# Designs tried in a protein design chat: VH-VL binders against Rho GTPase-activating protein 11A (ARHGAP11A). Part 9

Target 1, 191 residues: Rho GTPase-activating protein 11A (ARHGAP11A), of Homo sapiens (Human) (q6p4f7r49to239)
Amino acid sequence: VPFNALPHSAVPEYGHIPSFLVDACTSLEDHIHTEGLFRKSGSVIRLKALKNKVDHGEGCLSSAPPCDIAGLLKQFFRELPEPILPADLHEALLKAQQLGTEEKNKATLLLSCLLADHTVHVLRYFFNFLRNVSLRSSENKMDSSNLAVIFAPNLLQTSEGHEKMSSNTEKKLRLQAAVVQTLIDYASDIG

## First folded at step 18 (VH-VL; from s1 with light chain Y31F)

Design t1
Fold by ESMFold2, fold request of step 19:
Order: C-alpha cells, then sequence, then structure tokens
Structure t1 (fold): chain C 191 residues (1-191), chain A 123 residues (1-123), chain B 111 residues (1-111)
C-alpha cells in the first residue's frame, strides 16, 4: 500500500507516524537487549502468518518472537511502493559518502533537507529507534555499523539491485551502508 | 538433557477424540515453537501444525484445521494436541518436535523430537 | 502445497561407498540467501534425527561424512563414506511455506 494511505498514530515529538512502525518499534524496545536483533532471521512461515494478521488489524505482536517482529519491520521498508528515501537521491547520497570524513556527514545531512516534512518525521522516528538499539550494543551486539549493513538493502534497494558481485558492487554496498550509518548516528539532525 | 517426553499409546474407535501430551525439559519451554508431525505405518511424515508456547497462538495444516486443537500449559512445560472425529486413516505415530534456530535465525527445522505416541483407530 | 520429490526411493550400498540422495522441490525454497530445506535420518521405531538444516549446515553432533548441497529447487545429501550405522531412511523437508512438507523418503539398505 502507498505510504500515506497507511493508518497513522500521533507520536509526541515526532508527529504522525505509520501505526505499524510505531507498534513494531515499541514492541522491539521491550526486547532491545536481544542478541543479534535484526541480524537473526525470523521464521519465514511465521512472518507470512504475522503479516496476514497485521494486514487484517489483528493484535499479534505482543507474543511474537523479537526476530519475527524485526523481520516484519525490514519487510515493511522493502515493500513500500515508493522507497522512504526517494530513489532520485540515492546516487547523490552515495557520492556524499565518498567525500572526506567531516564533509561526508554534512553532505548527507544536507541532502536530507530535500525531503518532505512528513518523510523527515518518519525517518527521525525510525533512525532514532535504530540509534537506541545501537546504544545497547554491549548487550545486543548490534552497533550502528552492523545495523547499517542490514538496513541498507531494505532502504536503498532499487530494481537494479540484482547486479553481479564485483569490486564495484562491493563498493556500492559499502557506500549504501555508510549512508545508513550516518543517518543512524545523526538521527536527530535529519531534515 | 533437552528432552520432549510424550504420553503413551492410545487405542480409539472411529468418531472418538485423542489428546496427546508432550512434556519439555532441559530448556526454556516458552522460547521455542512446538510442531506436531505424524507418520502412518510404513509411510512418510506429515506436518499437522504448530503452537507458540509463549502466547498459545496456533497454526494448523488445513487438512486438519476443523479436527485439531493445540494447547499448552506453561506451568508444567507441556504441549497438547487433540484430534477429534477420528478415522482409521488417523492411525499413526504422532510426534511433537521443537523448532531449531542458530545464531543466524529460524529455519523451522526440528532438532528435538518426542519419542512418538502410537495411535490406533480401529473399529 | 510444495511437493518434495526424493530420488531414489531405495538404494543399496556397501560400507565405504559414497551415496548421493536427491530432493527436488516443486518451487524454489530460497529466501534472502538461505535455502529452507532440511534433511533427517530415521531408523525403524525411532523419531527422525536432524542431520542438515538450511541445505548445507551440519547439525551439532552429526558426523562430517554427511554433507548437504544445492539451492532453489534441487538439493543433495551426500554420505561418504557410508558406515554400518547409516542404513536408515532419509527425508528432506521444506519450510518455505505451509503446510511444511517432507519427501517420501529414501531407504538406504546394506548390499
Amino acid sequence: as target 1 above (191 residues)
Amino acid sequence: QVQLVQSGAEVKKPGASVKVSCKASGYTFTSYYIHWVRQAPGQGLEWIGYINPSGGDTYYNQKFKNRVTMTRDTSTSTAYMELSRLRSEDTAVYYCAREYYDDSGYYDAFDIWGQGTTLTVSS
Amino acid sequence: DIQMTQSPSSLSASVGDRVTITCKASQSVDFEGDSYLHWYQQKPGKAPKLLIYAASRLQSGVPSRFSGSGSGTDFTLTISPVQAEDFATYYCQQSWDTPLTFGAGTKLELK
């Protein structure tokens, strides 16, 4: 479904955020200590069953394993009809990460100023959640670098993501992860 | 140490019901889904469904959906499967099995199996 | 439902032989780089024992003479060298979609 057609919840300090995103993130915050959160795959058959329940408005996240909820969250971003990070900014974001250390962060955050206000609110909400996960990395083993590697394909995937592996493909994947890591580390500065 | 121990053999007539128990020990019962699988004499394996011991939610193979009920008792670390309106083709060994996962995730393979409960449905 | 076809249905071997058992799924069982295909050994009167999960990952305590390979729809279990305790029936199982399904089995017999 289109992003704006999803049910939304009002979240203090962030505004209107898709209700599924709020429900998933708040449920996962109860389990933030889980080792390998987001790295470990959930059950494929259970993700399908849970997605069907969520799509029909059923409350099912309270008893679901954290890795299943994490899998639904990754799937949410991957299956949006329009990527939450607009596709026409992807190349510029990658180029920004090829600058010097101080310049790359500034350029990445400057590019985020081109995002619509609602998109900024959702990205701040979600990346602040990921930052909170990374701050508990001594327990969950998921620092911002690890989370970035996992979420980059879910946030920056295009129809061309099937390219053969090469040194150029590895460089692109590394740059995509660097974009996401900057957004995690500087979540409050987005937009 | 990690073990699933099932209730004993059952003999039933067509139309009756059976309830098989599966007691877990040596691990945290609520951390692993329990699946039920059966095997008719001389035949292969057939999946019946699963239960989440934590919340009690279930998923049944549609072949059995109107005849099977899975429950659990977290205080005794025991899962149950009840099959109703028994037919002669329900004659089988019934297994409970624990889902397996490793550091990379869940695969819905089964690493620990109960010893099996033989059900005979005979007129 | 995903159909799982095992070949052969029965096979005779001697101790020391290399044995290959094949499993074909009616559709791909791959998801996000993993294959949702597993192998079990079952001896008469006993519960199945997990040998290989995710196509190629050896379960703890299983001898290294067992190995698994394949992806997509085509999977192989290899036993090399066959030992006396390996004469049993072998099943593949997919976990990509419900209902979870098993192959019909491959019986490995002593010549």
Scores: ipSAE 0.579, ipTM 0.829, lowest interface PAE 2.0, mean pLDDT 89
Fold by ESMFold2, fold request of step 19:
Structure t1 (fold): chain C 191 residues (1-191), chain A 123 residues (1-123), chain B 111 residues (1-111)
Amino acid sequence: as target 1 above (191 residues)
Amino acid sequence: QVQLVQSGAEVKKPGASVKVSCKASGYTFTSYYIHWVRQAPGQGLEWIGYINPSGGDTYYNQKFKNRVTMTRDTSTSTAYMELSRLRSEDTAVYYCAREYYDDSGYYDAFDIWGQGTTLTVSS
Amino acid sequence: DIQMTQSPSSLSASVGDRVTITCKASQSVDFEGDSYLHWYQQKPGKAPKLLIYAASRLQSGVPSRFSGSGSGTDFTLTISPVQAEDFATYYCQQSWDTPLTFGAGTKLELK
């Protein structure tokens, strides 16, 4: 299901955000100190059960382990029909990260100004949540670099899929993570 | 000493119910999922389902869905499995097992097992 | 349901031998670079004991003579060298999809 067709909740300061995203992030905020949040895998069989409950409108996140909720959140972005970061911008975002140290962040944030207003609101909401996770890295061991590596494949997926490993694949993955890290570190400046 | 201690052997007639207990000790009971697995005489292992002791939520193998109920009592650190409408083919050893996780996450392997509860269903 | 096929069903060996047991899943049990395949040892009258999880990761307290390998659908448990306490039945288990399923077992016997 496209993200604009999903149920939305009004969130102060951010606007209308998909209700699942609000529910998942709110539930994880109660567990933000969890060591390895997002790095540790949730149970594959429980993720399938949770997804089925969410798809049928059942509240199910309140008792789920944090790593299961985190896995469902990663799956949410990975399985969108189109990436939340528009595919047309992916190449430009990667090129922005190849600029000089000072210029790469500014260029990345300027590219975010090309996003639709609704997309900007959702990205600001989610990336501020990830920034909050990174600020607790002394306890959860998840800094913005770690979170970026984890979320880059989930946010910057392409329909062209599963290339076999090459040194160019490793370089592309590094640049994708750098894009996501900039968005985490500068979450309030997105748009 | 981390262990799961199960209730004793049971003999039942077809149509009856059985409730097996599984008492945890040496670890935080609510931090680990409990699975139930059975083994018929001379046979391999068959998974029945799991329970989250923290919230009590369950998931059952569809083969048993209408006959099995898993519960827990957090004050005694005890999980329970009840199997109803027993048949002779339910004759087996029933195990509770603790779900393992490491720093990388959950793999749904089982690191601690109860000693087993023998159920015999016969006329 | 994912069917797990173990071979051989039984095997005779002497102390000091190298033993290989195989497990084949009816479909891939890999996800995000991990294999959801585990190995257990069971002695008569006792509960199973976890040896290897995620195809190749050795459980704490298990001797290094046990090792696991494989990915996708094909997995191997190796015992080298076999010791007297290793005569038991060995099971593989997948955890990629419900119902969780086990192989039929491989009985390792003293020659």
Scores: ipSAE 0.540, ipTM 0.803, lowest interface PAE 2.3, mean pLDDT 88
Fold by OpenDDE, fold request of step 19:
Structure t1 (fold): chain C 191 residues (1-191), chain A 123 residues (1-123), chain B 111 residues (1-111)
Amino acid sequence: as target 1 above (191 residues)
Amino acid sequence: QVQLVQSGAEVKKPGASVKVSCKASGYTFTSYYIHWVRQAPGQGLEWIGYINPSGGDTYYNQKFKNRVTMTRDTSTSTAYMELSRLRSEDTAVYYCAREYYDDSGYYDAFDIWGQGTTLTVSS
Amino acid sequence: DIQMTQSPSSLSASVGDRVTITCKASQSVDFEGDSYLHWYQQKPGKAPKLLIYAASRLQSGVPSRFSGSGSGTDFTLTISPVQAEDFATYYCQQSWDTPLTFGAGTKLELK
């Protein structure tokens, strides 16, 4: 189901955001200090159960472990019909990461201006959340780099991580992570 | 020092109900899911369901869905499993088990087990 | 339901031997790079004891002579070298789908 067809909530300063993202991020807000957040694996059977409840509009995240909610977030992006970061921007985004620091940041953010308005709102909301998580890295050990490695495959919907590693594959993965890291670090400037 | 201690052996008639207790100690009770597993004499292990001590949400094996009720008392760090409409096939040792958790996350493996509660259902 | 098939159902070994027990799932139990397959040891009159979780991760306090491997549908538990206290029944368990299911067990006996 495209995220535009999902229930949405009005979030001040961000606009209309999928309700699931709002609920999940809100639920995790009190747990952003948790070590290894988003890195730790959740229960598969609970993920399935939670997803089913969410799909039926049943509130269920309040008592769920943070790692399960985190798992649902990753799964949410991965299972979108299209990557939240559009495929037609991937090449340019990766090339941007090979520029000098200042140029890299500018180019990445300029490319984000090519995103649809709704996508910009969703990404700003989510990346600001991740930025907040990264700001607690002294406690949770999840800086923007670590978070980027985890979320890049889900946001870009790439499968290279499951293939036999080559030098080119490794480079691509690094560049993908760099894209996501830049977007985390400059979340408020997206779009 | 982390342990689960279960209630004593039970003998019941067919059609009756049984409620087994599982008291946790040595750790934060509400931080770990509790699962229930049974083992018939000379047989393998059968999963019954789990309870989240934090919140009390449960999930039951459909085989037992209409007969099993899992609850918990956070004040006493005790989990309960009640099985109703007992039949001879319910004769087994019933275990409570803590779901394992580490830096890698949750895998629905069980690292701490109660000593087991023997249930005998006979006419 | 996911069926778990263990092989062999029983085997005899001597102290010092290398033994391998296999577990086959009726479908893949992998998820996001992890295998949701675990191994337990059970002695008569006692509760099961966790040995290996996530196919290959050794539970804390478990001797290094125990090891697990495999992915997808095929998994193995290896004990090397077998010690006197290792004679027991071993079970595999999947946690990829509900209901959680166990293998029928493998009894390791002293030769």
Scores: ipSAE 0.816, ipTM 0.916, lowest interface PAE 0.6, mean pLDDT 95
Fold by OpenDDE, look of step 18:
Structure t1 (fold): chain C 191 residues (1-191), chain A 123 residues (1-123), chain B 111 residues (1-111)
Amino acid sequence: as target 1 above (191 residues)
Amino acid sequence: QVQLVQSGAEVKKPGASVKVSCKASGYTFTSYYIHWVRQAPGQGLEWIGYINPSGGDTYYNQKFKNRVTMTRDTSTSTAYMELSRLRSEDTAVYYCAREYYDDSGYYDAFDIWGQGTTLTVSS
Amino acid sequence: DIQMTQSPSSLSASVGDRVTITCKASQSVDFEGDSYLHWYQQKPGKAPKLLIYAASRLQSGVPSRFSGSGSGTDFTLTISPVQAEDFATYYCQQSWDTPLTFGAGTKLELK
């Protein structure tokens, strides 16, 4: 199901955001300090159970471990019919990462202006959440770089993880992570 | 020392109910899932279900779904499993087990086990 | 349900030997780069003891002579060299899907 077809909630300052994202991020808010948040593997059977409950509109996230909720967030983006960062922007985004720091940031954010308004709202909401997580890195050990490595495959939906590693593949993965890191660090300027 | 201590052996008749207790010590009880597993005499291991740290969420093996109830008391650090409508086939050693997690995450493996509670169901 | 098939059901070995036990799942138990397969040791009258989790991760306090390998559907527990205290029954367990299921066990006996 496309994310724009999912139930949405009105969030002040962000707009209409998928309700699941709002609920998940809200639930994790009290657990941002959790070490290894988004890095630690969750229970597969609980992920399945939680997903089923969420799909049926059951409130279940409040009692779920942070790692399980985190796992659901990753899965949510990965299982979108199309990557939340659209494929037609991937090449340009990766090229932007090869620029100098200032130019990189500017180019990346300019490219984000090509995103649909609804997508921008969702990404701003989510990346601001991730930024908040990264600001607690002294406790949770999850800085923007770490989070970027974790979420890049989920947000870009690349198949590189299934390919044999080469120098080119590794470079691509680094560039993908860099894109996500930039978006986390400058979340408020997206779009 | 981290340990789970279970209640003593039970002898029940068919149709009766049994409630087994599992007392935790040496760790933060409210931080770990508790699972229940049984083992019939001379047989393998059979998973019954789990209860989350708060006690507000349970998941039962469908085989036991209508007969098993898992609860926990945070004040006494004790988990409970009640099995109703007992049958001869329910004769087994029942174990409570703590679900393991570390820096890598959750895998639904069990690192701490109770000593087991023998249940005999006979007419 | 995921069926877990262990091989062999029993085997005899001497102290110092290298022993290999196999566990086969009826379907893949991998998820996001991890294998949700675990190994336990059980001695008579005792509760199971966790040896290996996530296919290859050695549980704290478990001797390094125990090792696990494999992915997907095929997994192996290796004990080398076997010690006197290692004669017991070993079980594999999957946690990829509910209900959680165990293998039938492999009994390691002294030759």
Scores: ipSAE 0.819, ipTM 0.920, lowest interface PAE 0.6, mean pLDDT 94

Design t1
Fold by OpenDDE, fold request of step 19:
Structure t1 (fold): chain C 191 residues (1-191), chain A 123 residues (1-123), chain B 111 residues (1-111)
Amino acid sequence: as target 1 above (191 residues)
Amino acid sequence: QVQLVQSGAEVKKPGASVKVSCKASGYTFTSYYIHWVRQAPGQGLEWIGYINPSGGDTYYNQKFKNRVTMTRDTSTSTAYMELSRLRSEDTAVYYCAREYYDDSGYYDAFDIWGQGTTLTVSS
Amino acid sequence: DIQMTQSPSSLSASVGDRVTITCKASQSVDFEGDSYLHWYQQKPGKAPKLLIYAASRLQSGVPSRFSGSGSGTDFTLTISPVQAEDFATYYCQQSWDTPLTFGAGTKLELK
């Protein structure tokens, strides 16, 4: 189901955001200091159970471990019909990462202006959340780089991580992570 | 030391109920899921279900869904499993087990087990 | 339900031997690069003891002579060299789907 077709909540300063994202991020807000948040493997059976409940509109996130909620967030983006970062921007985004720091940031953000307004709202909301997580890296050990490595495959919906590693594959993964890291670091400037 | 200590052996009639206790010590009780597993005499292991750290969430094997109730008492660091409408095939050793987790995550593996509670259901 | 098939059901070995036990799942138990397959040891009258989790991760305190390998549907527990205290029943367990299920067990006996 496209994220536009999902239930949405009105969030001040961000607009209409998928309710699941709002609920999940809100639930995790009190746990952003948790070490290894988003890195730890979750219980598969609990993820399945939680997803089922969420799909049926049942409130269940409040009692779930942070790592399970984190797992659901990753899964949410991974299972979108299309990557939240649209495929037609991938090449340009990756190229942007090969520029100098200032140019990289500027180019990446300029490219984000090509995103649909609703996508911008969603990404701004989510990346600001991740930024907040990264700001607690002294505690949770999840800086923007670490988070980027984790979320890049989910947001870009790439499968390179499961392929045999080559120099080119490794480079691509690095660039993908760099894209996400830039967006985390400059979350408020997206769009 | 980290351990789970279960209540003593039970002998019940068919149709009765049994409530097994599992007292935790040596670790933060409210941080771990508790699972229940049983083993019939000379047989393998059968998973019954789990209860989350807060006790607010349970998941039961469908085989037991209508007969099993899992609860927790945080004040005493004790988990409970109640099985109702007992039948002869419920004769088994019942184990409580702590779900393991580490820096790598949760895998629903069980690192700490109770010593087991023998339940005999007979007429 | 996911069926777990262990092979062999029993085997005899001598101290010092290399022993291999196989566990086959009726469907893949892999998720996001991890295998949700675990191994336990059980001695008579005792609760199971966790040996290996996530297919190949050695549980703390377990001797290094125990090792696990495999992915997808096929997994192996290896004991090398076998020690006197290793004669017991071994179980594999999947945690990819509910209900969690165990293999029927493999009894390792002294030759």
Scores: ipSAE 0.827, ipTM 0.929, lowest interface PAE 0.6, mean pLDDT 95
Fold by ESMFold2, fold request of step 19:
Structure t1 (fold): chain C 191 residues (1-191), chain A 123 residues (1-123), chain B 111 residues (1-111)
Amino acid sequence: as target 1 above (191 residues)
Amino acid sequence: QVQLVQSGAEVKKPGASVKVSCKASGYTFTSYYIHWVRQAPGQGLEWIGYINPSGGDTYYNQKFKNRVTMTRDTSTSTAYMELSRLRSEDTAVYYCAREYYDDSGYYDAFDIWGQGTTLTVSS
Amino acid sequence: DIQMTQSPSSLSASVGDRVTITCKASQSVDFEGDSYLHWYQQKPGKAPKLLIYAASRLQSGVPSRFSGSGSGTDFTLTISPVQAEDFATYYCQQSWDTPLTFGAGTKLELK
C-alpha cells in the first residue's frame, strides 16, 4: 500500500505521519539505550506475525522486543510500493555526495526541496528519530554512520535484482549510505 | 542455574483436558519467549506454539488452534500450556523450551528445555 | 509449511569416524545474511540439546568436534571425531516460518 493511503496520526511540529511510524518510533524511544538497536536481528517469524497484526489494526507493539520493532520499521520502508525517497531523485542524490564537503550536504538538502510537502513531513519525523538514536551512540553503539549503512538499502532500494559486489557497486553503496547519513545529521533542514 | 522445571506425568481419558506447567528459574522470565514442543513415542518433534511472558501474547500452530491455550504467571515465573478435547494421538512428551538470542539477535533456536511432561491419553 | 528432509535416517559409525548429516529445507531459510537453521542432539528419555544455531554457530559448552555449514536450503552437521557420547538422534529445525518444523531425525548408532 502507498504510504499516503495509510492511517495517519497528527504529530506536533511534524503534521500528519503514518500511524505505524509514530507507534514504532514511540515504542523504540522507550528503548533507545538498547545496544545494537537496528543492527541486531529481530525474530523473522515474529516480524511476520507483527506485520500481520499491524496490517489488521491490532496495534500490539508495546510488548514486542525492540529488535523486532526495529526490523518491522526497516521492512516498512523497504516494502513501500514507491520508495519514500523518489527513485528519480536517487541518481542526483548520489551525484550530490560526490561534491566537496560543504557542497555535498547543501546539494543533498536542496534536492530534498523537490519532495512533496507530505513526504518532507514524514522524512523529517523519521530522520529526527534516527538522529535522536545517534545522539545516544555512547550507549547504543549506533552512530549516524552505522544507521546510514543499515537504512540505505531500505530507503534507496532499486528495482534491479542482479547487481553483484564490484568496485562500482561498492562505491554506489557508500554513496547511498552518505546520502542517508546527511539526512540523519541534518534532519531538521530537510525540505 | 538456568532451568525450566515441568509438572509431572499425566494420564487422561479422551475428551479431557490437561494443563502442563513450566517453572523458570535462574534468569529473567519476562525477557525470553517460551515455546512448547511435543514428541509422540518413537517420533520426531512437533512445535505447538509460543508465548511472550512479558505481555502474554501467543501464537499457535494452526494444527492445535482452538484446542491449545498458553498462559503465564509472572509472579511465579511459570508458563502453562492447556490442551483440551484430548485424543489418543495427543499421547506424547510435552516440552517447554526457552527461545535463545545472542548479541547478533534472535534466531528462534531453543537453548534451555524442560525435562518433559509425559501425557498418556487412553481409554 | 516448510518441510525439513534429513539424510540419512540412520547411520552407523565407529568412535573416531567423521560423520556428516544433511538437512534440506523445502524453501530457503535465509534472511538478511543469516540462516534460520539449527541442530539438536537428543538421547532417549531426554530433552533435545542445542548444538548449532544459525547454521554454523556453536552453542556455548558444545565441543568443537561439532560443526555446521550450509545456506539457503542445504545444510550439514559434521561430527569429527565421533566420540562414544555422540551416539544419539540428531534433528535440524528451521525458524524462518511458522509452524517451526523439525527434520524427522538422523539416528547415529555405534557400528
Scores: ipSAE 0.500, ipTM 0.788, lowest interface PAE 2.5, mean pLDDT 88

